# VH-VL binders against q9fz32: the designs that were tried, part 11

Target 1, 221 residues: q9fz32
Amino acid sequence: MALYCRDTLIIIFQKLTVADLARASCVCKVWNSVATEDDLVVSAFTAPWRIKELVGRPASVSFWRDNGIWKFAISHRICRGDSVTSLAVKYAVQVMDIKRLNNMMSDHGIYSRDRLLIPISNPEILANTTCYVELDKYAKREVAVLYLEGAPKREQPVPGTNQQSNLSADGKRRLIESLRRSMQVDDGTALYYLAIAEGDPRSALSEFSADLRWERQAGLN
Key: E = the ipSAE of ESMFold2; O = the ipSAE of OpenDDE; V2 = 0.75 times the mean of E and O plus 0.25 times the DockQ between their complexes.

## First folded at step 1 (VH-VL)

Design k6 (framework fv_enfortumab; at its last look DockQ between E and O 0.03; V2 from the best seeds 0.00; counts 0 for: pae E 16.5 > 2, placed apart)
Fold by ESMFold2-Fast, scan of step 1:
Structure k6 (fold): chain C 221 residues (1-221), chain A 126 residues (1-126), chain B 107 residues (1-107)
Amino acid sequence: as target 1 above (221 residues)
Amino acid sequence: EVQLVESGGGLVQPGGSLRLSCAASGFTFSSYSMNWVRQAPGKGLEWVSYISSSGSTIYYADSVKGRFTISRDNAKNSLSLQMNSLRDEDTAVYYCARDTSYYDFWSGEHDAFDIWGQGTTVTVSS
Amino acid sequence: DIQMTQSPSSVSASVGDRVTITCRASQGISSWLAWYQQKPGKAPKFLIYAASSLQSGVPSRFSGSGSGTDFTLTISSLQPEDFATYYCQQANSFPLTFGGGTKVEIK
């Protein structure tokens, strides 16, 4: 049948929403195999928002089941002197929405964060952009993040930045690659967990695992 | 209403043990790294120990390494310091301090203390 | 370990004076330096982070500057409530270390 021709199925699946794609995977093995094809899942997730490119992949396939606007956020790198109130003004969003997204009860925690996630108020900002799938420790979930001032420079050492690790640069890169494979995340996410674990791979894996458990308990997996 | 309250200080003989506790309230304790800082009578501040938000990463000052054990219970919003083999030089006011370090993806965590407890006094005297 | 040296150990000043406290690190710490104020019998109070950034609620007469190894804390016009001991702390690497303190006393 025409519906079992691989090319025809791909065309049909490219027109499905994320929810419809998940439903289709339950119909038969052929539909299931097409529905789990990486390119089709990514296309269904990004098409409604007209995103040009999605970099990275989530650790959990359940990430793909919902593509609502709350899956996306602007990544704002915390500068000393920033406040939730000043950022709400800067990005034209409500203070409460920033706090809710970042699991904040007060403004006192902002200094201890490398970044703050800003909710998307105008979905048009996502059109023709590149988003990055990243696990955010404080939000306790994977988010498709938009960088307004360019992509993160996570992999290279920053000149003049202190390293709280006794590993050589080469040793650190190999360790990041190993963690990336074991955690099934991108290099930036692996580097993030290694950084907060002060170069200890066991602590990095422990922190990541704890965040995944929290996400499952919160239904955000 | 963000508060840290220490307890457990007292007078102890050299070689003895004490357990200090710090009760946290008014913030999400499990999201913050914690530190112990001490101050001997008439002297300056000395960092003692660090514990990460999950409890997985722990550091000690060389002067207390092997004798002191830092721990936390995120379900009870509490931080502890078990002090063994106490010496005269351990006589100090012990402060519990919250870490508001700025996370830098490339260099790791840089530590500073925005909230301090009132302190609990430990006196080691024969 | 990174040694933090503060100077002077004490300074006598009058209300309205400009007071400058210096802190020197034994190795480069970039801008990873915090300043604290401690009054007799009280816990320290957080004043400045990243060498020059003023903590919310701290009066504008307090300012910090410097990078690398040499840092300063300045009080532009000393007030009665500013008589206290001030400490610098490097936030670069473990073990965390404090300066020896500078006592600002009434002249």
Scores: ipSAE 0.000, ipTM 0.411, lowest interface PAE 17.5, mean pLDDT 76
Fold by ESMFold2, look of step 19:
Structure k6 (fold): chain C 221 residues (1-221), chain A 126 residues (1-126), chain B 107 residues (1-107)
Amino acid sequence: as target 1 above (221 residues)
Amino acid sequence: EVQLVESGGGLVQPGGSLRLSCAASGFTFSSYSMNWVRQAPGKGLEWVSYISSSGSTIYYADSVKGRFTISRDNAKNSLSLQMNSLRDEDTAVYYCARDTSYYDFWSGEHDAFDIWGQGTTVTVSS
Amino acid sequence: DIQMTQSPSSVSASVGDRVTITCRASQGISSWLAWYQQKPGKAPKFLIYAASSLQSGVPSRFSGSGSGTDFTLTISSLQPEDFATYYCQQANSFPLTFGGGTKVEIK
């Protein structure tokens, strides 16, 4: 009968692996409710790697179902002189593994990016670190990212900026529609400028205005 | 008006090749990811391939990987699908489809298909 | 790969009926699910994105719900123009995959 008490289940489930929590979540509604609690899931996900802190939460629950090393990556800031080959040597990984992780068709085009994801060759690098759950634009999947330099400031309010990064999915849709109307463009164009502006509508409008000035200069209005 | 118009379908022998084109108009083509989706006679929908707005990211269904090549020309507002080593199971209506372009920066791109062409028919038979 | 299982494969219904179509993902896809309507000889028509958000111009009798693995499309009062085949589609990971379709036909 103790197996249906939430407080007792929390104590028991605190000791389970991610695989065992996933199995427990399939038993019944009360077990599902406890086995999917954020603190329990995060603890089970991070414990094998001795990660100090995991910041952020994935949109997909499937993210938590396995915590193999492939869920993690180093975010490398691309500098002048970097190549996929030089980074493979630097991080002791294969060129092809970098390319697969970043969905690169070739070794070229690296400088069109600000950062590149690097697979982890030695899991001990994760111990006592902070990792960030991010959806990577190029990998098109959620990754727990390690920044060796310390994380760049993200989603922080800047004086005078709109803080819509915490909006619900419906709130984000309405924001995009508002930008679409304001800029007199389609949904995709509004989404594009919002994405390159990192969710800041004011920056999105500024980037759009700059592109319009360029088009007028080139005679493309 | 937003339009996608496919062309290049036809009858071809097994092992043959065919190149499909999709002409886009009425929207900023270079701002959208694009897809090919096919439907075999009497069957459901099957996603075939994706190409990002810049062309830098490409995905294929396993059933066509290594045989089909997606490409785009943003200057000409055109999407292409080069199909090689065609098989009987490739017989279908092929649609080009615009990705919704709804970007949720917490969860990423939502890859649904809001604008579809009329389709072009590919028939692979002896 | 994420398999999408759609039920039922067909349903016979009368005008005014409430129709419910289900879609199950083989693994969690959060809310990254779309619904389409397709009439014979035509391209699919986009109905719902993000599991529950109705596309502009779609009648309010259509609604979607669900998250994780189990999703539902509901037509609250079937109209003559709603007889069609309906597909679900997941966008959680490539390859993008569709359900097998549900044909809604006249009883």
Scores: ipSAE 0.000, ipTM 0.410, lowest interface PAE 16.5, mean pLDDT 78
Fold by OpenDDE, look of step 19:
Structure k6 (fold): chain C 221 residues (1-221), chain A 126 residues (1-126), chain B 107 residues (1-107)
Amino acid sequence: as target 1 above (221 residues)
Amino acid sequence: EVQLVESGGGLVQPGGSLRLSCAASGFTFSSYSMNWVRQAPGKGLEWVSYISSSGSTIYYADSVKGRFTISRDNAKNSLSLQMNSLRDEDTAVYYCARDTSYYDFWSGEHDAFDIWGQGTTVTVSS
Amino acid sequence: DIQMTQSPSSVSASVGDRVTITCRASQGISSWLAWYQQKPGKAPKFLIYAASSLQSGVPSRFSGSGSGTDFTLTISSLQPEDFATYYCQQANSFPLTFGGGTKVEIK
């Protein structure tokens, strides 16, 4: 009986790893509902690294399944005189690792880029930091990005808004329809919430619910 | 109870026409996309047509394109399939199926036909 | 069009056996896959999503796995009522397409 109590489950699940949450989510609907809570998942993802805050959400749920050190990277703005070699030395990482992370075939490719993702060799650098979930266009993957010089200026279109979910156009349409049904709204509204949720349907639903609650409290409905 | 009931099947000559209907009950019909799926005798399942909840988006299998017309009346909780220029290969049990999507946090996006009618038989024969 | 290749076409098994059915898509379909069960003379029944085991009303012995192009339906311990034909279906792109089916027969 106790394992069906949402509050009890929350307490228990707060202690679980991402992997365990994933397993828990497959037990039953009740467990799934708790194990998929954003706060729990984010906490489970960040806790091993002592990350203070994770900003943004991935478009793909697979992002959460892998919380290894390779999921994280430092954003390095390329300056004059930088080379892959010099950066490797600077950050005490391997040249090959930088190249792999950024899908670089040659060292000359650095000059066409504004930034490079630098793999993290020391996990302690993540402690008490804010990481940003981004889809890097060169790496072609979602990465939790650490900015050493400060938060990215909001004006950079979080390339993640166009996080083209690997979904086909038809798949995306179906997703929108699903949300529309769930929210009982029109396609435009569903699309709006999906967009603000960066392509995460659950987040979209959460945002929608929050807005509804707010409207009710404000006496607008 | 959520239910789909097909009707309108029968025997028709090649080149003939039939209109299939699917009556929906037990759920908000207007909230769901619908499909027709057919199964020839002793064969597998073949998707025939899709119509969005609003009816604004429609798709057909190439095998029926230009001959079949899917439509819906949300006020009447009804789905229809007008079949023209019927061919022998159109002989099948025709099912209406409710389209549903599900998002799982860990496994991602899913879609399925979660509710099926019992089917109506269309026989095209000379 | 996305082709769904289902294998095997048929399998003979006994009650209690583990049965595995595979479905391969000609291109990536992410998680847009569903499994259906059909008994003779009956309409197909939705069974499970590609990677889900949490479908209401579906016994826990049924499980789906896979993403992208390769998917698997597993029946951990075959029961008498499980003898049927199973179909995979992709919902990633139109036209929607089904696998050829797998008939699970009594050995």
Scores: ipSAE 0.037, ipTM 0.577, lowest interface PAE 4.5, mean pLDDT 86
ESMFold2 (binder alone), look of step 19: mean pLDDT 93; pTM 0.952

Design l1 (framework fv_enfortumab)
Fold by ESMFold2-Fast, scan of step 1:
Structure l1 (fold): chain C 221 residues (1-221), chain A 120 residues (1-120), chain B 107 residues (1-107)
Amino acid sequence: as target 1 above (221 residues)
Amino acid sequence: EVQLVESGGGLVQPGGSLRLSCAASGFTFSDYSMNWVRQAPGKGLEWVSYISYSGDTIYYADSVKGRFTISRDNAKNSLSLQMNSLRDEDTAVYYCARDWGSYEYLFDYWGQGTTVTVSS
Amino acid sequence: DIQMTQSPSSVSASVGDRVTITCRASQGISDWLAWYQQKPGKAPKFLIYAASSLQSGVPSRFSGSGSGTDFTLTISSLQPEDFATYYCQQADSFPYTFGGGTKVEIK
């Protein structure tokens, strides 16, 4: 009977892992209704890592189905002298893990970005911190982000804030002009390849080269 | 068209200093990242230093870190390399090179080079 | 650091010959490889980027191929102006490193 008391169920659910909460929600309608409450789901996601506060909410409930460490990342503001290699050393992570998280093949692409996601090597860094659920355009997925220096803006961070507007208009224009010169194409073609590469000039060049190779094979050059 | 002209090379004693300059013309200098690349007599190419178009991002080869300082003056269309604590192994022709794609670290235009000789 | 190894160090050839130069990276660099041509007493000239794409103004007899760790520069029909030293460069990660060079000499 105690298991049908809503207050008791909420306390119990707050002590379950995300996976356990998902399993509990499948047992019966009463469990399911309690398990889908916003506060309860957030509590289950944050409790194992001892996170103080989670700001923002994911667009999809599938985000909550797994709370492994790979859901979390440090948002590092790219500074003068930074490279993927130097940041891998600084944060004690592998270069390849940084590249995979950010969907990049080469480290020089970081200068097209204001921030870079760093994988969490020591989960204890999350303890008593505030994390932000953000859709990151380079990672192409929702991530629970930790800002070691505080959130990027002086005002309270907006839930779902991502890296979409981190390039200035002038910086983007210079990237397009650079790619136009490199590829020997018009601005529209350079913009197309930059767009499909999500703003990464290296991926843009790679896609362009692959298309040129295919065109030669097809006799379209 | 695009031109890069180096100057400031010469003969210097070990432990001495030299300042290299590169005068750019024929393009919008402030839109391009710039590099210094050197070549010892009879040897291959070695990248030395990088500076972004704004001057905000700077990199050095480990062999010159702490001794060389790269800088640029976008108003004067000039690139500089201040070389301190020079060693025998710094003897080389030094080339000013334009980054072909700002973030690509590939060199589409090079200057004629200026010779630095560290002897005795 | 990524080590770039070129072979051969020199090759003797005649006008009209097909010349191939190889470049090997010590780790995977995808297609982040460029080729340069340097004539005696002159600065290097940019030839190829992304392993296989020709820079503007470079004759079509030049071609590049390869990916990952093994790359090739080919000159399909050597011309008098092609006698020079050729260098590969990886642009995958800092520090950006060059191969030791291949000198193409008159036979």
Scores: ipSAE 0.000, ipTM 0.409, lowest interface PAE 14.1, mean pLDDT 76

Design l2 (framework fv_enfortumab)
Fold by ESMFold2-Fast, scan of step 1:
Structure l2 (fold): chain C 221 residues (1-221), chain A 122 residues (1-122), chain B 107 residues (1-107)
Amino acid sequence: as target 1 above (221 residues)
Amino acid sequence: EVQLVESGGGLVQPGGSLRLSCAASGFTFSDYSMNWVRQAPGKGLEWVSYISYSGDTIYYADSVKGRFTISRDNAKNSLSLQMNSLRDEDTAVYYCARGYEDSLYWGTFDYWGQGTTVTVSS
Amino acid sequence: DIQMTQSPSSVSASVGDRVTITCRASQGISDWLAWYQQKPGKAPKFLIYAASSLQSGVPSRFSGSGSGTDFTLTISSLQPEDFATYYCQQADSFPYTFGGGTKVEIK
């Protein structure tokens, strides 16, 4: 009974769209148990775009209901001199499309951000790439993110690693300098708060402010 | 559109007090740091005070430290500057200015209000 | 405090002229310098950040250069709307400090 062998059904279901998988899962118990496996849902989501690997999983199952191109975005690390206009030219997208995706009313919103989401204009860019499912605080939704320079490391780098990544070391230096200024602390203290905030300068400032508030409450300053 | 509107300026005697307000609209106020910058008649710009997006971190120019208090109400999209023990040298136009909390462009002021005039005279 | 010194205090120029304004910091501020334009009776307008990066919407005739302690604002071909006072501002550390301003006046 090849059609009721899980391996055979998985191969068949890996060829279906997300909508088709939802329909198949409603047919009977055997089909439903196969169609609800994470591997099948991920395969259906990535196959149309020929994505090599999807890292992470959404917190909401509603993420899987639609795999249109608007589910995907390039995560662009903002560099000095970048503007919404210059990035629209670079990525061949419209300024308004960038603003809509990032919930921006003004171009100045770019300066408060470490990264900016860029809409996918050419789906071919997704082919044979690794995308990351992330909750984006500015888009206010989960997005499948492509990092052209490689994904940021979420854990502390091991000292002495020889990384030839395209990630901007200068950008990190400027973030540390900015935090040092805003907190009126030394580089070591700024680095500490940036590290516990996993590289997010806004979270670093929030953690510092919480600690400072606690110190005032405890009478330590 | 981003808009900042100052109010509360006026004529006050030396040693008196005055409270300035800045009403913000057209952006998410709680996402930005805010600053007060003043300008004496015929003189240049002088930074007065900073408050972080949450209100937890505050800095003052030495000339106003201990006399001025900056505060914000994120629920009302408003910034305030309480000015006590006013001196003749505090006479200036006071500008409300939006800043950046957490960016490579920290310490820049991208939007300014039109200013409110404070005159300290006997 | 970081002291910001601007020169000249004023410059008289004609439309089409190249205008250069200099700003010096009392200590190294890397590229943490902004430039602002202020017209009489108006609030300042943000022009340049990171010493050399032009704010969106600012005409390309404006340019900034420098790093460390010495900075320059250049207007390559002065237009009627450019007659104003210009201020540099260090963004390196608190307290934030402005230069004394440079008034660009009509000849």
Scores: ipSAE 0.000, ipTM 0.444, lowest interface PAE 11.9, mean pLDDT 78

Design l3 (framework fv_enfortumab)
Fold by ESMFold2-Fast, scan of step 1:
Formats: structure tokens, C-alpha cells, sequence
Structure l3 (fold): chain C 221 residues (1-221), chain A 124 residues (1-124), chain B 107 residues (1-107)
């Protein structure tokens, strides 16, 4: 009756949490229609954390089922001198939590990345900020990311004269090239596996194969 | 505070042996590869040996290969250098140094933290 | 082995002077070069990595440049605490090798 009046439902739904909206959407088609209204879902997702603006939208509505702190992360640009350990100290989080969020098996997982996701330890940092919904390539999941230094601007091409040119014979470069061919991956990925294998190409191939087996086993579910 | 402290240096006769130790504190020792670097009196720096964070990969300078053995104990946060068949030219201050990588894009390995050094004198 | 040739072996300078030290590798090492500062009786101090990147806490008067085989360390305005011996190190391959050192002495 009154509960099926759309205007009344909208007022009620503005008071619900994301989890409550997800549950309500399972009751009937009319409630599902109201629960999936963009403004209501976004407001429910952002209000508990006092987020000013959410830019972008997830490809899957399942993203909205949970608005816990684990949905959010700081997007940190990897700089010279950065390590998983140093970033864990800087952001007051555990090394293992960084590794899990970024699907890393070792501290050397940083080697194939331009950016690293840092879990939120203090939710107050989200207050009055803009978060971006992004599909993270390495985490293989949609995340609401916070850019402390501001969102990335349009990327400028690296000038040819400023690009690193490796023209000299070098054992590291030859190993990277060999591994890239053997694993059918990019230079960054080859460097990552070589680094965690401490320069041993056989161990690098073994570690890569182990990661592929783990991914296949996880995918079977 | 990140710190490395060497010990075990001393005076030894040619052909003798010494074992150097390096105690690490203030960081997760097992996450870092380590180096030994020496400096003869009034001369420059000379790299001696490298050991990976796991202990699986080891390298030596040709001048010490077959005589020196580098090892580590990650449970005790310690690095060791066993020096056998010592020669006059091994006389130097020996430093332990922590390996530093500036990130995945940098294929170079540097040494960011150094101990105070321990003196080894090989003399008749 | 990669031979590192450092020049000059010593330089006499006054406070406020611009000091330039050069380091030459016998083969290409890209930008995989570090610079260290050593004061008498002390351990070396890490200054610069990847040829041009300043380590945290190092004064901005220090700068590094170069790639391939030719590298330079510059101190733009020498301070009293900068009188020391400076070493370059190639980080390209084992064995790691150092330059012979440049002693910066008060004039």
C-alpha cells in the first residue's frame, strides 16, 4: 500500500545503509527499482565516511552491497626509495594488509607497478574528500580510491631524450629480456619476478608459474 | 633507529682466521640483502661480498673468493663474514652495509645504511 | 669487471665554491651509479642514487648528473661540513666497483 508509493519509498531509502538497500532490493521489483537509484546508493555509500564526492561508477552493482572501510584505499604513486615496509610505516598499516590488497606474494610486488593501493587505517582521512571508483589492474577488483596529492592529471608522454636507453651490454637487461620472452609478459612483470628470485631466472620462472597455478585454482570457484 | 654494528676485528698473523659479525636493529633484517665493504688504510672502498635477504644468493670479490664465507642468521638479525687464510692485503676497516633498491623501475642496487666498521690488521 | 675512474683525486676549495667531481665507467652502466661522502674515521654516507636522485635528508646543494659512462657530482656552494672524500659506485653488475675517491680539502 503506502509502502509501494515511490515518493514515500525514496524518503525511507535515503535513511538506509548500503547493506540495508541491498537487502531491500531483494524483496520485490518496485523496491529493487528504488534501491538501485543512483543518487540513493551513492549517498548511502558515502554518507557514513562523510565523503564529499564519488567520481565514477562501478561496472557491477555488487560493488554497492558493502560500504565497509575495505572498499576504500589510498592510491599511492610509487617513488624512488619506496618499499612495502616503508609505506606500511608511513601510512600506519600492516605490511600484510598492503600485500593482500594488492595481490602480492612478497614485498617485491611493488616492482611491476606505478601505483600501490594502501588500506585505510583512519577513516577520518576520507572526510570531505573526493574518491574515485576504479578497477585496479593488480588487485583485480573495484576500489574507491583516495588521491592525497590530487587525482592524476592527463599523462604527458615521456620525451625521447629523457627516456632511459639501455644500449650497453648488461646482464640484468639480458635476463629481463629472456624472462619476458619465456613468460610472455612485459618488462615490469619480468623485473618483478627476477627481483623476488634475487636475480635467479630459474627461480623467477618457478615463482611466476606458482602464481599462475594459484590464479587458476582461485578461478575454479 | 636503523643501525648496523660490526664486531670481531683484531690483529692476526698471515694465514690466520677471524670471524666478523654485524648486528642489525631498527628494521626488518630478513627483508634486506647485505654487503661487506672494506677500506685499506689511506685507500678507497672495495666491495667484498653480497648475500641476498634469504641467504640463497651469494657473491664474492675475486680477491677473497675461496677464503671468505658470508652468512646470515635472520632469526638473530646478524650477518657474518668468516675470513680464512688471511693475507697482508686483507688489512682494512670492514663495513657491513644494507642493500637499497629505489624501486621496481631501478635495476641498480646501492648501500644506504652502513655500520661504523671494525678494523682487521694482518701483520707478522 | 667495470672499472670506475674518478677525477680529480683531490681538489682544494673554499667555502662557497662550486665543486665538480667526475666519474667514468669503463662500460655503459645506464644511470645505475651512487655517490657517497666519507669523513675521516667515519663510515661512508649515502648521498645520491640512480645517478641524479638525492637521498632523503641530503642538502639540495648536492646534485648528480650523467648516464652511460660519464657522471658528475656537483656541490653548488661548498659548506664547511662538505670537506670530505667522495666516492662513486657502479650498481650495474657484480662485482660492485668504486671510484678511487676525490678528496675535497680546504684551500
Amino acid sequence: as target 1 above (221 residues)
Amino acid sequence: EVQLVESGGGLVQPGGSLRLSCAASGFTFSDYSMNWVRQAPGKGLEWVSYISYSGDTIYYADSVKGRFTISRDNAKNSLSLQMNSLRDEDTAVYYCAREYSSGWYDLGYYMDVWGQGTTVTVSS
Amino acid sequence: DIQMTQSPSSVSASVGDRVTITCRASQGISDWLAWYQQKPGKAPKFLIYAASSLQSGVPSRFSGSGSGTDFTLTISSLQPEDFATYYCQQADSFPYTFGGGTKVEIK
Scores: ipSAE 0.005, ipTM 0.428, lowest interface PAE 12.9, mean pLDDT 77

Design l4 (framework fv_enfortumab)
Fold by ESMFold2-Fast, scan of step 1:
Structure l4 (fold): chain C 221 residues (1-221), chain A 124 residues (1-124), chain B 107 residues (1-107)
Amino acid sequence: as target 1 above (221 residues)
Amino acid sequence: EVQLVESGGGLVQPGGSLRLSCAASGFTFSDYSMNWVRQAPGKGLEWVSYISYSGDTIYYADSVKGRFTISRDNAKNSLSLQMNSLRDEDTAVYYCARSPYYDILTGDYSFDYWGQGTTVTVSS
Amino acid sequence: DIQMTQSPSSVSASVGDRVTITCRASQGISDWLAWYQQKPGKAPKFLIYAASSLQSGVPSRFSGSGSGTDFTLTISSLQPEDFATYYCQQADSFPYTFGGGTKVEIK
């Protein structure tokens, strides 16, 4: 049938938003196969922002659940004399928005960093650019990163680019074992916290710590 | 460049107390778990204590549990070890060591950087 | 606790020799094992993680192997700067434990 013809489904899915595409993938196996094709998902994610190329892929399909501007950030190389305040003025963003994106409580955090993430104030800056999907250690999540001076030159894509998506079965095993050791729990518990954290190991540890603290405060242990 | 500098060691009588400090620089201290490892004169390495990046998770070797308290101040890039009820067997060089907690995806929890050590001598 | 048994306690070797140090865990630790080098009066230096992965800057003459309970550190062609004490360390579970050390001495 026409609706099961792959070419017809591809045309239809190319017109969906990322959120709608994610919903469509849950309908049936045939539609799910088409909806989860890299080309369709990437096109839906990049089209609203007119992005030329998206390098890398996220470890979790939850990344594709929305394509709001908060998924994107500029990677600013910190130079002598830079401050959160001066960068907020330069990029026309709020100091608080920079601090939130980088999980900073104080300005001291900038001086030990090589780069700082800057939130996108004007989405037009993304037009016709190349963005890199990277797991950012400071934002504690995957971010589509724009390098204004060009991506760092390396034999391979920048460090952290699509790190989790390239994770082998052995790499996934080591991640679960690492969480198990950090939490002192079994593999099932580690996998549970990783799942509720949408694949983010730092968020998984944070959720576990919060639950353990609540249990202790409630007198349960 | 990553640097860890210990201080606070010295001579103390049995039953006494000392506070060790470790000053961290060259990296984002709040992204890393930290450890204390000691080495008695002419002996091997012994892990003493662990503290997570946030300070929420703490572990101790049985030999020091109840006597030593590990803590960190992420705003000051410092790690501390409060040592109470010191015994002769606590005589050692104490090292501050970093484990790359935020590199959890690669599974690397080894002690990648160590301080120079500070000497604690417990004798009467 | 996981006991780490390291052997030999010392070895006398000449420049150019192949040196092998073994480390045995009392229970399975997968590949959660690191190796360190320590020279007299200095802090330990990180050599190998995940049983077989060389830390950046460590010479290729150093290699690690093993999984589960039995592990080996090999120095394929001993150099003058390699005379030191070597320690294995399990990172599988708390408390973290070290082997007793192997002193590599000049013959």
Scores: ipSAE 0.005, ipTM 0.436, lowest interface PAE 10.4, mean pLDDT 77

Design l5 (framework fv_enfortumab)
Fold by ESMFold2-Fast, scan of step 1:
Structure l5 (fold): chain C 221 residues (1-221), chain A 122 residues (1-122), chain B 107 residues (1-107)
Amino acid sequence: as target 1 above (221 residues)
Amino acid sequence: EVQLVESGGGLVQPGGSLRLSCAASGFTFSDYSMNWVRQAPGKGLEWVSYISYSGDTIYYADSVKGRFTISRDNAKNSLSLQMNSLRDEDTAVYYCARDQGYWSDTYAFDIWGQGTTVTVSS
Amino acid sequence: DIQMTQSPSSVSASVGDRVTITCRASQGISDWLAWYQQKPGKAPKFLIYAASSLQSGVPSRFSGSGSGTDFTLTISSLQPEDFATYYCQQADSFPYTFGGGTKVEIK
């Protein structure tokens, strides 16, 4: 046959870089079959970063075309008190790098997200870890994600909430209390602005400020 | 990097005026409420004034109300404090401080400037 | 106005000691309380918000507790760099008010 022994060919392919393996897979269908074998492709992708395990697989083989550090990100679940700036300090990365990775034009987007992807500044953090291949809706691409606080959990909707699925019941209470306090209004007024803003506190304050400006112009306040 | 830098402090006679400025860099200034906090020599911290992210909501300590005016220019990433009718009691180091505010549920001053010294004496 | 009372005004301690600072509000402020550290000639540094939430980058030996009117800041094992003045601050209502400060001095 035109083929070498499969075992011998596999050993040869194990020593190729991701780019070289991708080129080999494009030469012909026979080589493509061997080169796209799970063990070879995953090994070539993870070996440079010394990743222990890669969970999940990409929807497209184009994911395997390169294994640069930009393919990887830390998943940070947004918590009370988080900001793009505080996370940039925590992870020793630049604010603009976080914004670019997450397709953010401004800091206004953070509270509407369940997580932020953090760029890998020190590749050694990937060593002997488990990464998850996920399609991120905001970054609009597949990413190999590192979870520092353990495996991803299914998102639980908060009963009776207005699209605040990433906030605990305590977090929602404090959000309403903080809006009431910030606007110096009653709970009902704070809840009204939060409702018309679809649970987005920045939009709620923006709507409130617009109404205050309108009232001043109309002489009502 | 996130930074606040104050300027405009100096020696002024009682009844005089000074304008303090605070230059913000490394973050989206228009997303944050801002505060002025002062500290008299050898004394503790005293909150002076607050301005919301948009500039629409402003609060003052009773000791400065009617004499001080806080303002911001979001296009220039700057915060100002106009101080009129200065008194001996206004002698202090003045800090500008960023408040994450409502959306972070913090209402604490996470970033501070280095301070600028205001001395009111003859 | 909400008055914030800190105690003690000063405490002398040795490296490795457990230091506890208390802060009392004149009325209920829920958990709208922050703690700051200030070294001589420097601006204050943010430590804790919401009474017990540690700011990113602050050593885990710092912790806060309390709600309503009574709050504490604890340093579990004092380090040389911890000798400073500490302030509590309420953010429940305007005007914002600070405690009088607690100076932690080397014994």
Scores: ipSAE 0.011, ipTM 0.453, lowest interface PAE 9.4, mean pLDDT 78

